# Ledger of designs, part 19: VHH binders against Protein DOG1-like 4 (DOGL4)

Target 1, 232 residues: Protein DOG1-like 4 (DOGL4), of Arabidopsis thaliana (Mouse-ear cress) (q84jc2)
Amino acid sequence: MSKMRNLVEEKFLEFYESWVIQLELYLHQLLIAHNNNTMSETELRHLISKLTTHHKAYYTAKWAAIREDVLAFFGSVWLNPLENACSWLTGWKPSMVFRMVDRLRKSRVVLVEAQVKKLEELRVKTKFDEQKIEREMERYQVAMADRKMVELARLGCHVGGESVMVVEAAVRGLSMGLEKMVKAADCVRLKTLKGILDILTPPQCVEFLAAAATFQVQLRRWGNRRHYVTHS
Key: E = the ipSAE of ESMFold2; O = the ipSAE of OpenDDE; V2 = 0.75 times the mean of E and O plus 0.25 times the DockQ between their complexes.

## First folded at step 12 (VHH; framework vhh_6qgx_2)

Design y03 (from r03 with D62W; at its last look DockQ between E and O 0.65; V2 from the best seeds 0.00; counts 0 for: pae O 3.5 > 2)
Fold by ESMFold2, look of step 12:
Structure y03 (fold): chain B 232 residues (1-232), chain A 124 residues (1-124)
Amino acid sequence: as target 1 above (232 residues)
Amino acid sequence: QVQLVESGGGLVQAGGSLRLSCAASGFTFSSYAMAWFRRAPGKEREFVAAISGSGGSTFYTWSVKGRFTISRDHAKNTVSLQMNSLRPEDTAVYYCAARTWTSGSYFDSEYDYWGQGTRVTVSA
């Protein structure tokens, strides 16, 4: 009875389940490329392009779904509780991806001075963009509180149908505001990802994309196992 | 006890069709994603197709997309693989697999239960 899925949630759940299996297939290809020293730059760039296209397809589908129901992406039914707990404005936090780059630097990836400088510049820009969005969200929350006070005053003062029109406009405004903030966050995610891939060489990009896909797949698998209902 | 029993394998000419079936018992069928994997002579087991617990999400490896259709029947607790436009390269032992989660996976290590396999041979 309770917790039934609406049409947007059902459609996106089906999309996402398929999208993740495709990501797993690409992860397999990334791991082969990671272990194969004979792949050409052209072959590596082709694989990187497949991953980029796959991520763009996710956002294309997400933005279409958000137009219909942005709230479906807050506490999503297609994610386990661990995945949802790790989200920032309906997705991974852009600045967190630099921890993955840092891990690669400690392991196998050697970066030249020019790459390190560009990555630090991108890290600073990404954190600035995140903070800007957080300030916008705070202003949005304040505006919501102000609208509640206005609505209470109007319900106490108005006679008749104007109240329905004002409430409907306020609800549309709230939804459009959330949609705008989610898209802004997604744009930071895409800009950060593209920025990293532009700075790294093709073999380094394969390493990074493999690590990112591995983390996403592992988070999903681990969260599912941790949330089993078990009786010992 | 969980059991998966494949059937429907056999000999077929190139271009022909075959329908594999997998009968599942010993668990709540709708809670499990189901998949088909195959092993050709001298090769490693490879992913073919997966279907979610609800049946709403399907995925196919690229070499079979458009030719094979995975489906499930909750009333009969069966998963099926309709194989059309068969090629000699589709010759393999086909395995039904079940994952103790509602979404499928490309990786065979994610599947907890396996059938014994059914042989499909496609003649030139």
Scores: ipSAE 0.409, ipTM 0.788, lowest interface PAE 3.1, mean pLDDT 84
Fold by OpenDDE, look of step 12:
Structure y03 (fold): chain B 232 residues (1-232), chain A 124 residues (1-124)
Amino acid sequence: as target 1 above (232 residues)
Amino acid sequence: QVQLVESGGGLVQAGGSLRLSCAASGFTFSSYAMAWFRRAPGKEREFVAAISGSGGSTFYTWSVKGRFTISRDHAKNTVSLQMNSLRPEDTAVYYCAARTWTSGSYFDSEYDYWGQGTRVTVSA
C-alpha cells in the first residue's frame, strides 16, 4: 500500500531496519554462546550487556521519535501486519516474555526455587502493571468522545480557518496522552526485561535473550513471507 | 539464470582503498536487498554490509563502519563496496549476495544468491 510516509516514519524505518540487522548479529552470537558452553562468564556478561544496550538504544530512538509523532507508532510502517497485530501499545506485551521463561524451565535450564519464586513475583507484578495501563487506555479511549471531540467532529466537516486550529490542538492533546501511555508501556517492558535478567544467571540470560530475539526475528520473517513489505 | 559477479579485489597496502563491484543479472535488481560478506582465512563467513532494495537503508558490521560504504546503481544493476582505510584484518574473500526481500539481513542463510567472491589482500 503506497501510504505516504511522513518524515518520522521514514527515519524510524531506516533506523529500525538497521536495528533489526544488528539484532540478528547479536542473535547469532547468542546462539553460538548458547550452543557452546565454553564461553566464560565474563564473555557471556559482555554479550548480555551488548544486547541490553541494543534494546536501550531502540527505546531511546523510539522516545525521540514519539515526541515528534507518536501516531506513527500506532501504524508502524516498519512492521509487517503480523508484527503489528501482535503489538501491544506499540511494542511487545511484557507478560509475553514469561512464556519464554517457561520454555527455559522446560529446557536444559535448571532454575532454583528462589529464581522461580522471584520470577513468579515478577510475572504477577508485570500483569498488574499491564492491567493498569490497559485500564488507563480504556479510559482514555472513552474520554476521546468528550464534548470537545464531538465538537471537533462537527467542525471536521468544514475544514478551514479556525476549525483547522481546533483540530490541530485536539490532535496535539491526543498525541500527548498517547505518548504518555506508550512511555508507560515501554517502562513496563524495560522493567520486566531487567527483572528477568536480574534473576537469571548469565547462561540463562543468554538462553532467554536468544529465545526472545529468535521469536522477534521469526515473527518478522513469518510476517514478511505472508505480506510483502517494502522497506526503504 | 541469476548471476552475481564480483570484481575489484586485489592487493592493497594497509591504509589503502579498494572498490568492489558486483554485477547482478537474472532477477529484478530493485526488489532485492544486496549485501557483502567476507571470509577470512580460517574464519567463517561474516556479514560486512547490506543495502536495501531502494538503496535508502544501509547497515554495516561494526568493524567496518566509517570505513566502508555500500551503494547500488539501479541503472547498471550493480552493488559496490567502497573500502577505505583498509587493514590487514580486512583480508578476505568478499562475496556479493542478494536477498529476495527489500531489507537486508545479517544472516547469510537469508540470502538467496551468491557470487563466487573476489579476493582482497591487505598487506601490512
Scores: ipSAE 0.027, ipTM 0.462, lowest interface PAE 3.5, mean pLDDT 88
ESMFold2 (binder alone), look of step 12: mean pLDDT 86; pTM 0.881

Design z01 (at its last look DockQ between E and O 0.01; V2 from the best seeds 0.00; counts 0 for: pae E 21.7 > 2, placed apart)
Fold by OpenDDE, look of step 12:
Structure z01 (fold): chain B 232 residues (1-232), chain A 124 residues (1-124)
Amino acid sequence: as target 1 above (232 residues)
Amino acid sequence: QVQLVESGGGLVQAGGSLRLSCAASGFTFSSYAMAWFRRAPGKEREFVAAITWSGGSTFYTDSVKGRFTISRDHAKNTVSLQMNSLRPEDTAVYYCAARTWDEGSYWDSEYDYWGQGTRVTVSA
């Protein structure tokens, strides 16, 4: 059966489709830059800036959308099941990107000791921040099952009238909390990305961003092959 | 060249309002968190307010909460500070500051760029 979409879902779906197309174009540029080594430092920095700006645009749009309906992002219709399965609080898990950094270390890229140290420090911090958010999310999720909600559940499926209002109020409260948590998670993502880019040289940044974009695009492709996703 | 130019300072009576503005140039404004600091006579510079790069989050020192509002305009590369219900203790030179990427900071040492400041005097 076709899944009904609300206005927020439809708008963000359109946005995301366009955003991914642009990401693929940037990926192509990143790969060219990485493989040919013909670009100047200035050109590399410009390319990096375009990518960072592109990511910022995503979160700008996301944050506008979650103000309207944060729950839309916990059932993201613009993502396939594989992408959703790999999601942590409506996006990529921040600590995951360090796997990509590790790839750099195993490639032709040489990281100096100072970079390695800083990356490790960042990794620790990122994990800590993730855990804090997870604990907070757990608190919200547990709080949903308060005494009132438990009592309502006992009444069965014939809940109506005032009971419905109570449930709706509870859901609204949860949504407000979820919005905060999603924003917090996004902040950790952005901080992690910024942190990595600040540690790496421009050529290393290009390689890292290429790896990240490749992974994102391929994950989407793999998921789409397994589960057909209807795009408007 | 990076420039932060503050404006809007002046003399105002207690209970009055002022709007400070900071015009940014020479750097990618949209990639920086912006903040206001102030330095009162005989005191150290202190944090007042900050806004993230996206404008999605703001935070304030306790003494100005509910009275001051920080905002930014990406189209104009400006950050503003609306100051309401001003008090004599708000008298200071106010500085605009910029730091990289995602969030502000309470600590002035973490900011990359500074303006020259604009003087605000609140009379009793």
Scores: ipSAE 0.007, ipTM 0.250, lowest interface PAE 10.9, mean pLDDT 87
Fold by ESMFold2, look of step 12:
Structure z01 (fold): chain B 232 residues (1-232), chain A 124 residues (1-124)
Amino acid sequence: as target 1 above (232 residues)
Amino acid sequence: QVQLVESGGGLVQAGGSLRLSCAASGFTFSSYAMAWFRRAPGKEREFVAAITWSGGSTFYTDSVKGRFTISRDHAKNTVSLQMNSLRPEDTAVYYCAARTWDEGSYWDSEYDYWGQGTRVTVSA
């Protein structure tokens, strides 16, 4: 009935709510820039830099919080269930962003041949990085099924002192492994974002960032309305 | 320029074996699911086999399961179809196809690039 939060969750909830509000304000600026053909390249680059900095600030705060409680980012209290369901290792799947670029090409953004080639190269690199992370997660699953972990489960039913210390060490190892995996996934997200923005022209970057921010805002709003509507 | 070039087709007697190869160039091979389709005389093009871009999963149409094996070699940028226990009904032009997403598909409209085809004839 009532929502219970630990200190990490409470702090990050407050951060995230503020972060999303600022993202919405930047979205408004992006839409003005899209509709205002008189903005200089310097003004566009400044706006793009603000959004890049805003996204980096999210990860800076996230990585600090993860050191305290990585599990808070699996099924996060600051996200609605739809937002959580769309997560791959605590965030958007890096390769998914290319579907947004492809959609923009059909409706809003014209790309020259050189840009298309570079985007395909980046798409491949991104997919390789995703695959590497997925293989590493599988290896951690094997490690957890290792005889030591199975033995600890059985021993924990019979012996307390030394088995508690071994279980605590194993849990610490798992948490550090999850933190490493989440940070690796976040690094792929940041590299992919930066790579796309480096390939696109400043007006194209504004289009892309506006689409990305719109998707994130709409996913949040739609997920919230869906829950409210099901209360009939 | 994207190119898929099939090779290895030819004439073989029923019960024999043949290995088709598809060399890929002009795109990053590892980002694509690969498939083989075939078109028999007087019939529509049909799915034969697919392999995910990671190589972790393979899919086959029912009539070739247990007889055909799809594989890929990232070092050579090739996808291959080992065809064993060939039957006269396997006679067709075989096409190599590539799809951007990791999953294979049974639908030819889901594939972005196609080869020119290689003829396979299986005689009684």
Scores: ipSAE 0.000, ipTM 0.084, lowest interface PAE 21.7, mean pLDDT 78
ESMFold2 (binder alone), look of step 12: mean pLDDT 83; pTM 0.850

Design z02 (at its last look DockQ between E and O 0.02; V2 from the best seeds 0.00; counts 0 for: pae E 10.3 > 2, placed apart)
Fold by ESMFold2, look of step 12:
Structure z02 (fold): chain B 232 residues (1-232), chain A 124 residues (1-124)
Amino acid sequence: as target 1 above (232 residues)
Amino acid sequence: QVQLVESGGGLVQAGGSLRLSCAASGFTFSRYAMAWFRRAPGKEREFVAAISWSGGYTFYTDSVKGRFTISRDHAKNTVSLQMNSLRPEDTAVYYCAARTWESGSYYDSEYDYWGQGTRVTVSA
């Protein structure tokens, strides 16, 4: 409900806002590393590892919360309307990250031919996995429409308890299927991130992670400003 | 009337410890994330530490991590900053800040209420 938040939503709201603050702190470190010519490869790899661990922690928390209430992640209370409008299956569409890689190639990041080929292969794989998930989502959209028909049967049911158990089992089955699709999408997101970081050199990884974190932080701050109708 | 009042500042030798406290009044303390910022002589105010409204999450700028600990006490409406292994570069005026959102922010422009500050001087 839009006026009340359940326990899963309250817990994840505090987690997510705190997770973004930590991302902002890491962004500061990434920007220092981006502009610093004296930072060792070991120091860069340590920072990259911190960012990787931070992203994994997000999904660990998300998957625990989805087990309890997957629907909370469709129209999330912890995201502003701009962030929610950018969602594809509860997160950023995996293949869109390659637009950011492409823009970095035009500005600062010089990639050798072997890296370009590996990135092209990863892009194709990511898009293939996306298409599989989109087709499965369409199947569940049809099942959601059938849920409406089950509700109508429930209203006209004179056999009582057995019909209610069948409806509730069908709804649980749909929710479990939706959880599986969200996790599948998240796995594509993680595989794509790891794949990009494995292809890029440590300095290139720092530039990529800085750009990605900047975009996420800016999207949140921009969207929050548009929410306010009062000036301070 | 919202008030944040810092205390516990003073002079300390390098390697020493101080505990800052911030007493909050005039608002529902448990609905606010709390933070400490500092301003060194001749420098801009910078983020030090933040704590979420429940106390479940804490955050620190890199230079103080492992040395400083932020905590909150809902019964006393206070937030504290335990500062250990102090260095001369920690010399600053320390400010307590409150935010109407569930978690803190790295950016000082996101905070709604501020204390007047307490001075910390760390001698070499």
Scores: ipSAE 0.006, ipTM 0.448, lowest interface PAE 10.3, mean pLDDT 81
Fold by OpenDDE, look of step 12:
Structure z02 (fold): chain B 232 residues (1-232), chain A 124 residues (1-124)
Amino acid sequence: as target 1 above (232 residues)
Amino acid sequence: QVQLVESGGGLVQAGGSLRLSCAASGFTFSRYAMAWFRRAPGKEREFVAAISWSGGYTFYTDSVKGRFTISRDHAKNTVSLQMNSLRPEDTAVYYCAARTWESGSYYDSEYDYWGQGTRVTVSA
């Protein structure tokens, strides 16, 4: 059965497919840089910059899209079920990336005490921000099920007239709230990434970004193998 | 009451241009995606173009890409379809449609309101 998609979904799907392809290319470069210690600091910084720019482009596109239809991102037809299952408020959970940082600590990468301390502080902050957003999200979700909406729900799906207007208004209200929450979550993501990259040295950044990109790409691949996904 | 009123249809020679307009009333125009559909003689209604609620996103069926432009005016509650380089195969009744979800759809079943249509005839 072909799933009906709205136009925003389709457009973003196209974007995302292209974006992922480019990410894979960058991943390849990151891996080369990581495995080859011959790259200069300038070259590494340039590579890091390309990746950061790439991520910024994603959020730019995302924010434009969520303005049009934020609900599209809560279905995320461009993601497979595994990717969706791992999503928090339409993206990766910010606190998750610290697992990748932990991997750095176990690798050849030696983090100095000052870095470890700063990373821990950032982790705590990130967790706090996540929880704050979760509480707000819960508020919106609960608010959707107000007395009127519950009553309307009881009456069935084919309610017309004024009831439809009430439902529409409620959904619009929710959408506005969701947009706000998604943006807030994205801000935490971006701040977390920036924070990590500011703490790490260029070689460490490359390793971190490689790990992150690898995980993202592999998650997609694993999910696609488990659930055949075609976007054509 | 919701009303969509199309205008601008008529007879035009191949290669010519027309501008269709749809005036919307009776609902919050700014929160609706708008679209144009068409039904040619003996054919099923088909998607032509859509525009998101904000106007930031536009979508077209392949056969009209580069020739047709959909736009909307929030101040006037109108959606327009500029049709250039018209072809005989563009001959149809063109319908304006509105969808409560802010994004458009290729499927006519997903639209909530429809106009009565305006006839466009393109002669060879």
Scores: ipSAE 0.338, ipTM 0.716, lowest interface PAE 2.1, mean pLDDT 90
ESMFold2 (binder alone), look of step 12: mean pLDDT 88; pTM 0.908

Design z03 (at its last look DockQ between E and O 0.13; V2 from the best seeds 0.00; counts 0 for: pae E 11.9 > 2, placed apart)
Fold by OpenDDE, look of step 12:
Formats: sequence, C-alpha cells, structure tokens
Structure z03 (fold): chain B 232 residues (1-232), chain A 124 residues (1-124)
Amino acid sequence: as target 1 above (232 residues)
Amino acid sequence: QVQLVESGGGLVQAGGSLRLSCAASGFTFSSYAMAWFRRAPGKEREFVAAISRSGGSTFYTDSVKGRFTISRDHAKNTVSLQMNSLRPEDTAVYYCAARTWEEGSYFDSEYDYWGQGTRVTVSA
C-alpha cells in the first residue's frame, strides 16, 4: 500500500529525519558526559542548553507545520507504527518522562528530599493537566460525531463546487480545534520537561536527557526492525 | 475589545480575608474557563485557581486549598476569588485569565486573555 504524501508530510518527514540524526549525535555527547566526571558544570549546562534548543526547534517546526495541516500529525508518516502506537496527541505522553526520573532514583543518582518533593508535585500537576486535555479531547470527539462529522457525511453525498467548499470549510474548522489541542498537549510536554530540568542538577539533567533520548531512539529502532520501515 | 478587569485587592492583615473580582467583557464569557494567577515579588507567575466554563469543576494550587474559593457569575460575567486565612506569602499581584477550553489549566501559556492584575498585600 503506497500512500500519497502531501507537501506538509514530505517537508516534515525530511525535517524529522534530520532532527533525529542530530538527536543521536547529542545522545552520544550526553552519554560521554554522563560517563565522564571531568566535565565542568559550565560544559554540562552548555550541553543541556543544546538539547533544549534542539527540542524547541522541533516544536517550532511542528507548530509551523500544524498550522498548514494538523491532520498530518494524526497519521505521522515519519513515524513507524510502534512510535505511532505510543503517541499521545501527536507526541510523547508527558507523564511518561517521570518513569525516566524514577529510573534515576534507582540508579546512582541521589535526589535530595526537596527534589523528590518538587518532582512529585510536578508529576501530580502534569497528570491532572493530561487528564483535563483528555477530557477536552473526548468532548471534542463527541461533538464532532454528533454534529460536524454528520454534517460532513451529509454534505459528502453531494457533488459540486459549492458543496466541496462547504466541506472544506468544515474540515478547516475541525482542524483548528485539533491544532489547539495539539498545542495544548505540547505545552504540557514543554512545561513538564522544563520543570524536570529546573529541579535536577546539571549532572542529573544530563543523565535524564540521555535516558529520554535513548528511549526515543531505541523505540524508533525497535519499530523499524519490527515493521521493516525505511523512512528515506 | 477583550477586557479582564480585576478588583478587590488591597492591604489586609494576616488571617484576614479578601474577595477579588474580575469583570470580563468583549468575549463570550460562558465559553471560557477562568483562572486566577499570582506573581509575588521576585517570583514567577504561578497558578492559583481555575473554574470550568460551566462552573462545575474547580481546582487549586496546593498552598491555597481550603482557604481560597473560585466562583463565577454568568449573569454578571465575573469570576471571583474568595481568599480566607490570608498569609504573608499570599502577597502578590493577582491576575485573572480566560481560556477557551472547558477546563482550566495549571499553565499560564494555555490561557488566551489576561487582566492587568490587582495587588494583594498581606501584612504579618
């Protein structure tokens, strides 16, 4: 089955492939830093900054793309089926990263009580925000089913220029709602990430980022092997 | 023009009470979740309380739970924050915010409109 890709999909696919390559390079640096106790705090902070900037670049590109076609991200062709299956509103689920934090706690990383407390508070807030977004999504989906989708289906029975325009307008309206939701989800992701990094020390941040990046890269690799996916 | 105008701030002694009000205009009030944020001197803006569009759900930051109550009046297009048992650490500029979603959010970046704020000072 060959799916014809639209321009947004093609452009973002190209971007994402490059982005992942760069992520792997940063992952390598993170791992070196993690295993090298000779790096200064300044150097660690610089590395952390590179990673955060890299992530910001992703969302900048994503948000530009979703303005054009948010629907492309609900069938992300740049991801393999495993990655897509693990996706929550077009990205990683914010609360998932706390699993990485838990892993740190079980490793050689020692978190002080104040950090643990702050992390727990952040986790709770993140979870609540996820739930609220989910409720909103549910509401939106229900609303679509009982009105907009029915309308689209009804309109789809007609052939003609005017009908097509109406359908397109309706789809645009739906897309606008989806875009808002995706952005909200991304905001939770970014805030969660920032929150974690603000709580952790630079060495801990490096370890956390390494763990997160490793998971992301490995998930992609596992999915590619399983489904024999070649993105380029 | 969208406007959120806060009022009710002032100086109060610790243990005292204040009621903040936010008057909304220029948008369909009933279509927005409402929230209160605050910024203390030298600190970042933080979430305080939120209320859903319908008013059926509320949530609070931990430090104000049991002391603060958020409510809204659809007839008057207002959201209020009843603040009881005030503490010096509650001293801040309080901001009203509006969000187009059914539910509020902890994050200020998810709100669409903001007021100019009203100052609350709690003396020891």
Scores: ipSAE 0.007, ipTM 0.273, lowest interface PAE 10.4, mean pLDDT 88
Fold by ESMFold2, look of step 12:
Structure z03 (fold): chain B 232 residues (1-232), chain A 124 residues (1-124)
Amino acid sequence: as target 1 above (232 residues)
Amino acid sequence: QVQLVESGGGLVQAGGSLRLSCAASGFTFSSYAMAWFRRAPGKEREFVAAISRSGGSTFYTDSVKGRFTISRDHAKNTVSLQMNSLRPEDTAVYYCAARTWEEGSYFDSEYDYWGQGTRVTVSA
């Protein structure tokens, strides 16, 4: 039997399903632009802008939702198990997008030396920001464990009202820390995306966005097929 | 009112050493975790080192590990950064920062109080 969702989970599930459908429609437009070399630079920039805006809209909705329930984004009900297994701080690890960049360098699109240099500088910065986030996560995990040990150590003299308030305050503090960590990770994701799109030419951006969207859509389709077809 | 004042910056040749100091006033010093950040010309402010309220826990950005040492002196209300084996890449304005939490943080947004900075220039 299905599990009842809280308001945050239910609202974001509806948003996410609509968001993915629109992403698939944009993917169709990217594939048309890729296959038909008759689009002007202005038309390509317009399409790129639509995709950039679409990704920003995702994060705008997400950041509003995590203020209410950041934990909903760890093991999200709107993602299939394969998508959740690939998550790092509620999304793709920021540096993973460079696998798509590496595909561009080794296949259909030729990058000039100036672009390669700028992309490698961005990759190094992205990995550095990731490591900074990972170190903060480690520190939060240790702090969380220490707070739980303090709670357990005081359980023998535990009183309902006052002890509950202390526990609630501690949980709120750690939830605020997790919210900041998720926002930090998302900011790295957006900055990395924007950086890549600023370095690539408009036709190269279309190739990159098509590859990234294709991977995301296929991961969802594959995960959904196996998840919803499996027999016991 | 919390005030943080850095000192000890200057010009030094590569391979040399400097000791930065941050004098804290206007608060109970033991209530704050402390950190050093730096901003190189034309770059974003980045984390360097942090020390817990008690001084029992320290951590560093990878590029300075083994070369820099953060310490604090509760009697003098100061935080210090000993910088050894300096490189031209260490050239920056160094900022002292304080937060009201047990541990420091890698993120500058977690810090409530900042000093004005002290300039460190490392020449080849």
Scores: ipSAE 0.000, ipTM 0.350, lowest interface PAE 11.9, mean pLDDT 80
ESMFold2 (binder alone), look of step 12: mean pLDDT 87; pTM 0.894

## First folded at step 14 (VHH; framework vhh_6qgx_2)

Design i01 (from u06 with D62A; at its last look DockQ between E and O 0.01; V2 from the best seeds 0.00; counts 0 for: pae O 13.9 > 2, placed apart)
Fold by ESMFold2, look of step 14:
Structure i01 (fold): chain B 232 residues (1-232), chain A 124 residues (1-124)
Amino acid sequence: as target 1 above (232 residues)
Amino acid sequence: QVQLVESGGGLVQAGGSLRLSCAASGFTFSRYAMAWFRRAPGKEREFVAAISGSGGSTFYTASVKGRFTISRDHAKNTVSLQMNSLRPEDTAVYYCAARTWTSGSYFDSEYDYWGQGTRVTVSA
């Protein structure tokens, strides 16, 4: 059957479509700033601030939406299959962003020793936070499976108001647990992004943000092309 | 074969209005995002506005927000650009474009099909 969209999915799809076009506009500005080297430091800081604000706006909208329906963010209708397949707890994996940093170091971007040290410390912290979340998610899934089995077994033997309330509480608990884990993952994403931008100089931040936006846009384009070509 | 045909351009005095129309054929209209781009004399083509395949999402460049409205009519397979409070700097050739995907893009390279363009001239 065709996939039916609920109100949360429909509203976030509309938000996300506009959010991506705005990201592309900022990418264009980042590429101009990167290629021409003509922007003042004040102009670079304003552009970096616009990108930071844009990413925070994504999470503001997302957190409002997951309070209503966290499951909409697992296999999202606004992402193509490739984008969904690359998701770690409803978003990009925080440690993966250091791949961008590594690529910049191999290009014409020169990092001083103090920056390299701080970036390595951040990379280790980020990986630690990721692994902590992964362990918590594993424990959560096991606990929910056990609780769900017990409640379903009890429901099968007794039909009444108390059995319905117990099932409803179990479902609510699952959703709240997933929401908590998704927000924890998003917190790691935001802390990692902020940490990188705090370590880099404004010109380096522009190069990093351009690379990150380019990757996100190209992943979307490539995933759409693969889907179209495969099914044409 | 996808085809896009623009109409509605012309000469208008500053402060006036024009409505551009783009007739689309050869595809499932609701599955394509549509956009308007423009090229002023001596300048590169620039993004003006986009509308998603469903019509639920619109996006405008800053210089036209509040003055221009993009819309689509699925029954007639048309996309329109209502241009109000026109200014001399809006003088350009306006192009209708279609993207294979339901989501629009800021970049003209992401649009697969283009109309021939319609000229809009805004005089003092």
Scores: ipSAE 0.558, ipTM 0.848, lowest interface PAE 1.9, mean pLDDT 84
Fold by OpenDDE, look of step 14:
Structure i01 (fold): chain B 232 residues (1-232), chain A 124 residues (1-124)
Amino acid sequence: as target 1 above (232 residues)
Amino acid sequence: QVQLVESGGGLVQAGGSLRLSCAASGFTFSRYAMAWFRRAPGKEREFVAAISGSGGSTFYTASVKGRFTISRDHAKNTVSLQMNSLRPEDTAVYYCAARTWTSGSYFDSEYDYWGQGTRVTVSA
């Protein structure tokens, strides 16, 4: 990946690289916990808490960064092409995690009927929220193409002064819309994650989180093997 | 110090209704799943209902489904159990329990805190 990076991209790249390293460490702990049947529930909950805190830290950093430049996240230079290709509105698609849960169920994870029911309810709700956001995104894209792009094109024919200010204002407007969209998506992600963790037992949470972390880490590794990514 | 204090128990006729309440203190209420358990005379304690930390998920034992409703009030740090269409077999001491919501499971052995219980007696 040979992209010119701005300050926001550089800062977030540094953050993300560190964040991923820590995620890998947590993944290791999750796997140990998963294979260690002697760990207490307290220990498991502590580990789960660390992971949730870690994820919260990501979104805290992300939201700070998108306030500065949301566009940086629509061409994330800290991700390889595979990671980007699998991205839905600058992150993982919320409904995807239910497939992970399904896979776990097909393995050794046994869910009680009540859990299954609540997971299905959550799945439906999550899907609905995703679709709602997608519709909004479509509307936004149409609006951009019809009006804002024309304005930008028109203003681009002029140099300096008031024209520059108007163009900047237009770009800011577009960015604000994107920021709202991204935040909405992130809210669905966080809600979905919380919902799942709220339904699963501690051991099940550990398995789920391990699976999720594994997927994320492996996706990055696979992508990096296929495409050289320049990192700091 | 964590405290769970149940209230609302009493004597009621079959077909009647009661509302149990549990007041929680000493912990961040929203981070804990809350549940009701009951112990009938001569029987083991059994699960009745639970509600997640967020309140978005509720669970019921089969025998009370459709009759009982668990709810929580974050502003008051209370969890409630609305019991309708009560039956003699619902006679028991009802206990309030709390568990960190991140654990997500509502089994007896997995709860961190327990109340002293409130007695519910349903007469035939």
Scores: ipSAE 0.000, ipTM 0.238, lowest interface PAE 13.9, mean pLDDT 88
ESMFold2 (binder alone), look of step 14: mean pLDDT 87; pTM 0.887

